Miniprotein binders against Biotin--protein ligase 1, chloroplastic (HCS1). Designs and how they scored, part 8

Target 1, 330 residues: Biotin--protein ligase 1, chloroplastic (HCS1), of Arabidopsis thaliana (Mouse-ear cress) (q9sl92)
Amino acid sequence: AMESDASCSLVLCGKSSVETEVAKGLKNKNSLKLPDNTKVSLILESEAKNLVKDDDNSFNLSLFMNSIITHRFGRFLIWSPRLSSTHDVVSHNFSELPVGSVCVTDIQFKGRGRTKNVWESPKGCLMYSFTLEMEDGRVVPLIQYVVSLAVTEAVKDVCDKKGLPYIDVKIKWPNDLYVNGLKVGGILCTSTYRSKKFNVSVGVGLNVDNGQPTTCLNAVLKGMAPESNLLKREEILGAFFHKFEKFFDLFMDQGFKSLEELYYRTWLHSEQRVIVEDKVEDQVVQNVVTIQGLTSSGYLLAVGDDNQMYELHPDGNSFDFFKGLVRRKI

## First folded at step 7 (miniprotein)

Design S8 (from B2 with I16V)
Fold by ESMFold2-Fast, scan of step 7:
Structure S8 (fold): chain B 330 residues (1-330), chain A 86 residues (1-86)
Amino acid sequence: as target 1 above (330 residues)
Amino acid sequence: MTIKITFKIEAMKMEVEIEITVSDPEELAEIFRWLLELAEKFGADEVEIEVRVEENGKTYKFTIKVSDPEEALRILEEIIKLIKEL
């Protein structure tokens, strides 16, 4: 046997005939690429019946597509049962895919393709990436906050429609999602600049039904209402794109200020006291500050007991909410 | 002449990578000013910009790494001058 490249099958699904024709065109050109010279096979949804195994709780493409009512986001879907990165699928193929395309996978893996050395995410996590374009680079990083809000509001919307108790999903600045003090999700955004536009790739992981290693939305729901219907990844994703499109349009038209009140009601940091370390004359000075909100640039705005205003930046790691320590950049 | 500018910055854990290719050195001053404005808005402690110039089969590489915007402008103006002399 000859040595073979790593291979990956991508199933393409469109909301309307317009997106279906795009899928056919991509398959005919065989134009989608992945890193490390991975061999990509493109399959139309109508041809994908053999990719769903018996008893697999695979992401249901039809359930998702029937749930979306968006005009731009989520109308073109790429799915694979197993991927190294949904983010790579959309970012490496930005020019080939309609803007707003979403990639979903059931299992995300890391490491070499040897059973002993391969890490795999548990099934039940909602793992997806999608694309958007922005013109003003100065507000590009704020997109993370818009995405976070859309996730929290999508969970509320699904719970409301199903008559379920409220699940209090909170934002841990800048890009994490928490329930009852435990992490249930995270957001990773990257951007490149091409053709006078910022090409943004958004990645989201949300623990819906996996629970390992910490918790998931359905575990929280069962604790509150053991006899309730469970949340489905497909319904949450559909609700996400509905909320995201609304919030994105608002953000683009009126800026983040239009979403600011909702963001502060949703985040973990209102009136939080934090110890900040500043270097003055080669010595470390500790100041206690109270978080007030966000600056126009998206960093933490805090006020000290001296009534001075502080802008807090992460120290190269995510904000450590539970230790209450953020190092100020100098 | 082909001039490739690579700028990579991180803001609130989000990585932003800007790659601009131009053939006219006269465009560089406006591009560099725009990149420095983005760096300031992103709250960067330090700015790193790579400029790669290809002319007559030779490749020239300039790397700018500064923490002072005023110093950055001086260095960038000198790099523009050097590129115009190629």
Scores: ipSAE 0.586, ipTM 0.818, lowest interface PAE 1.2, mean pLDDT 83

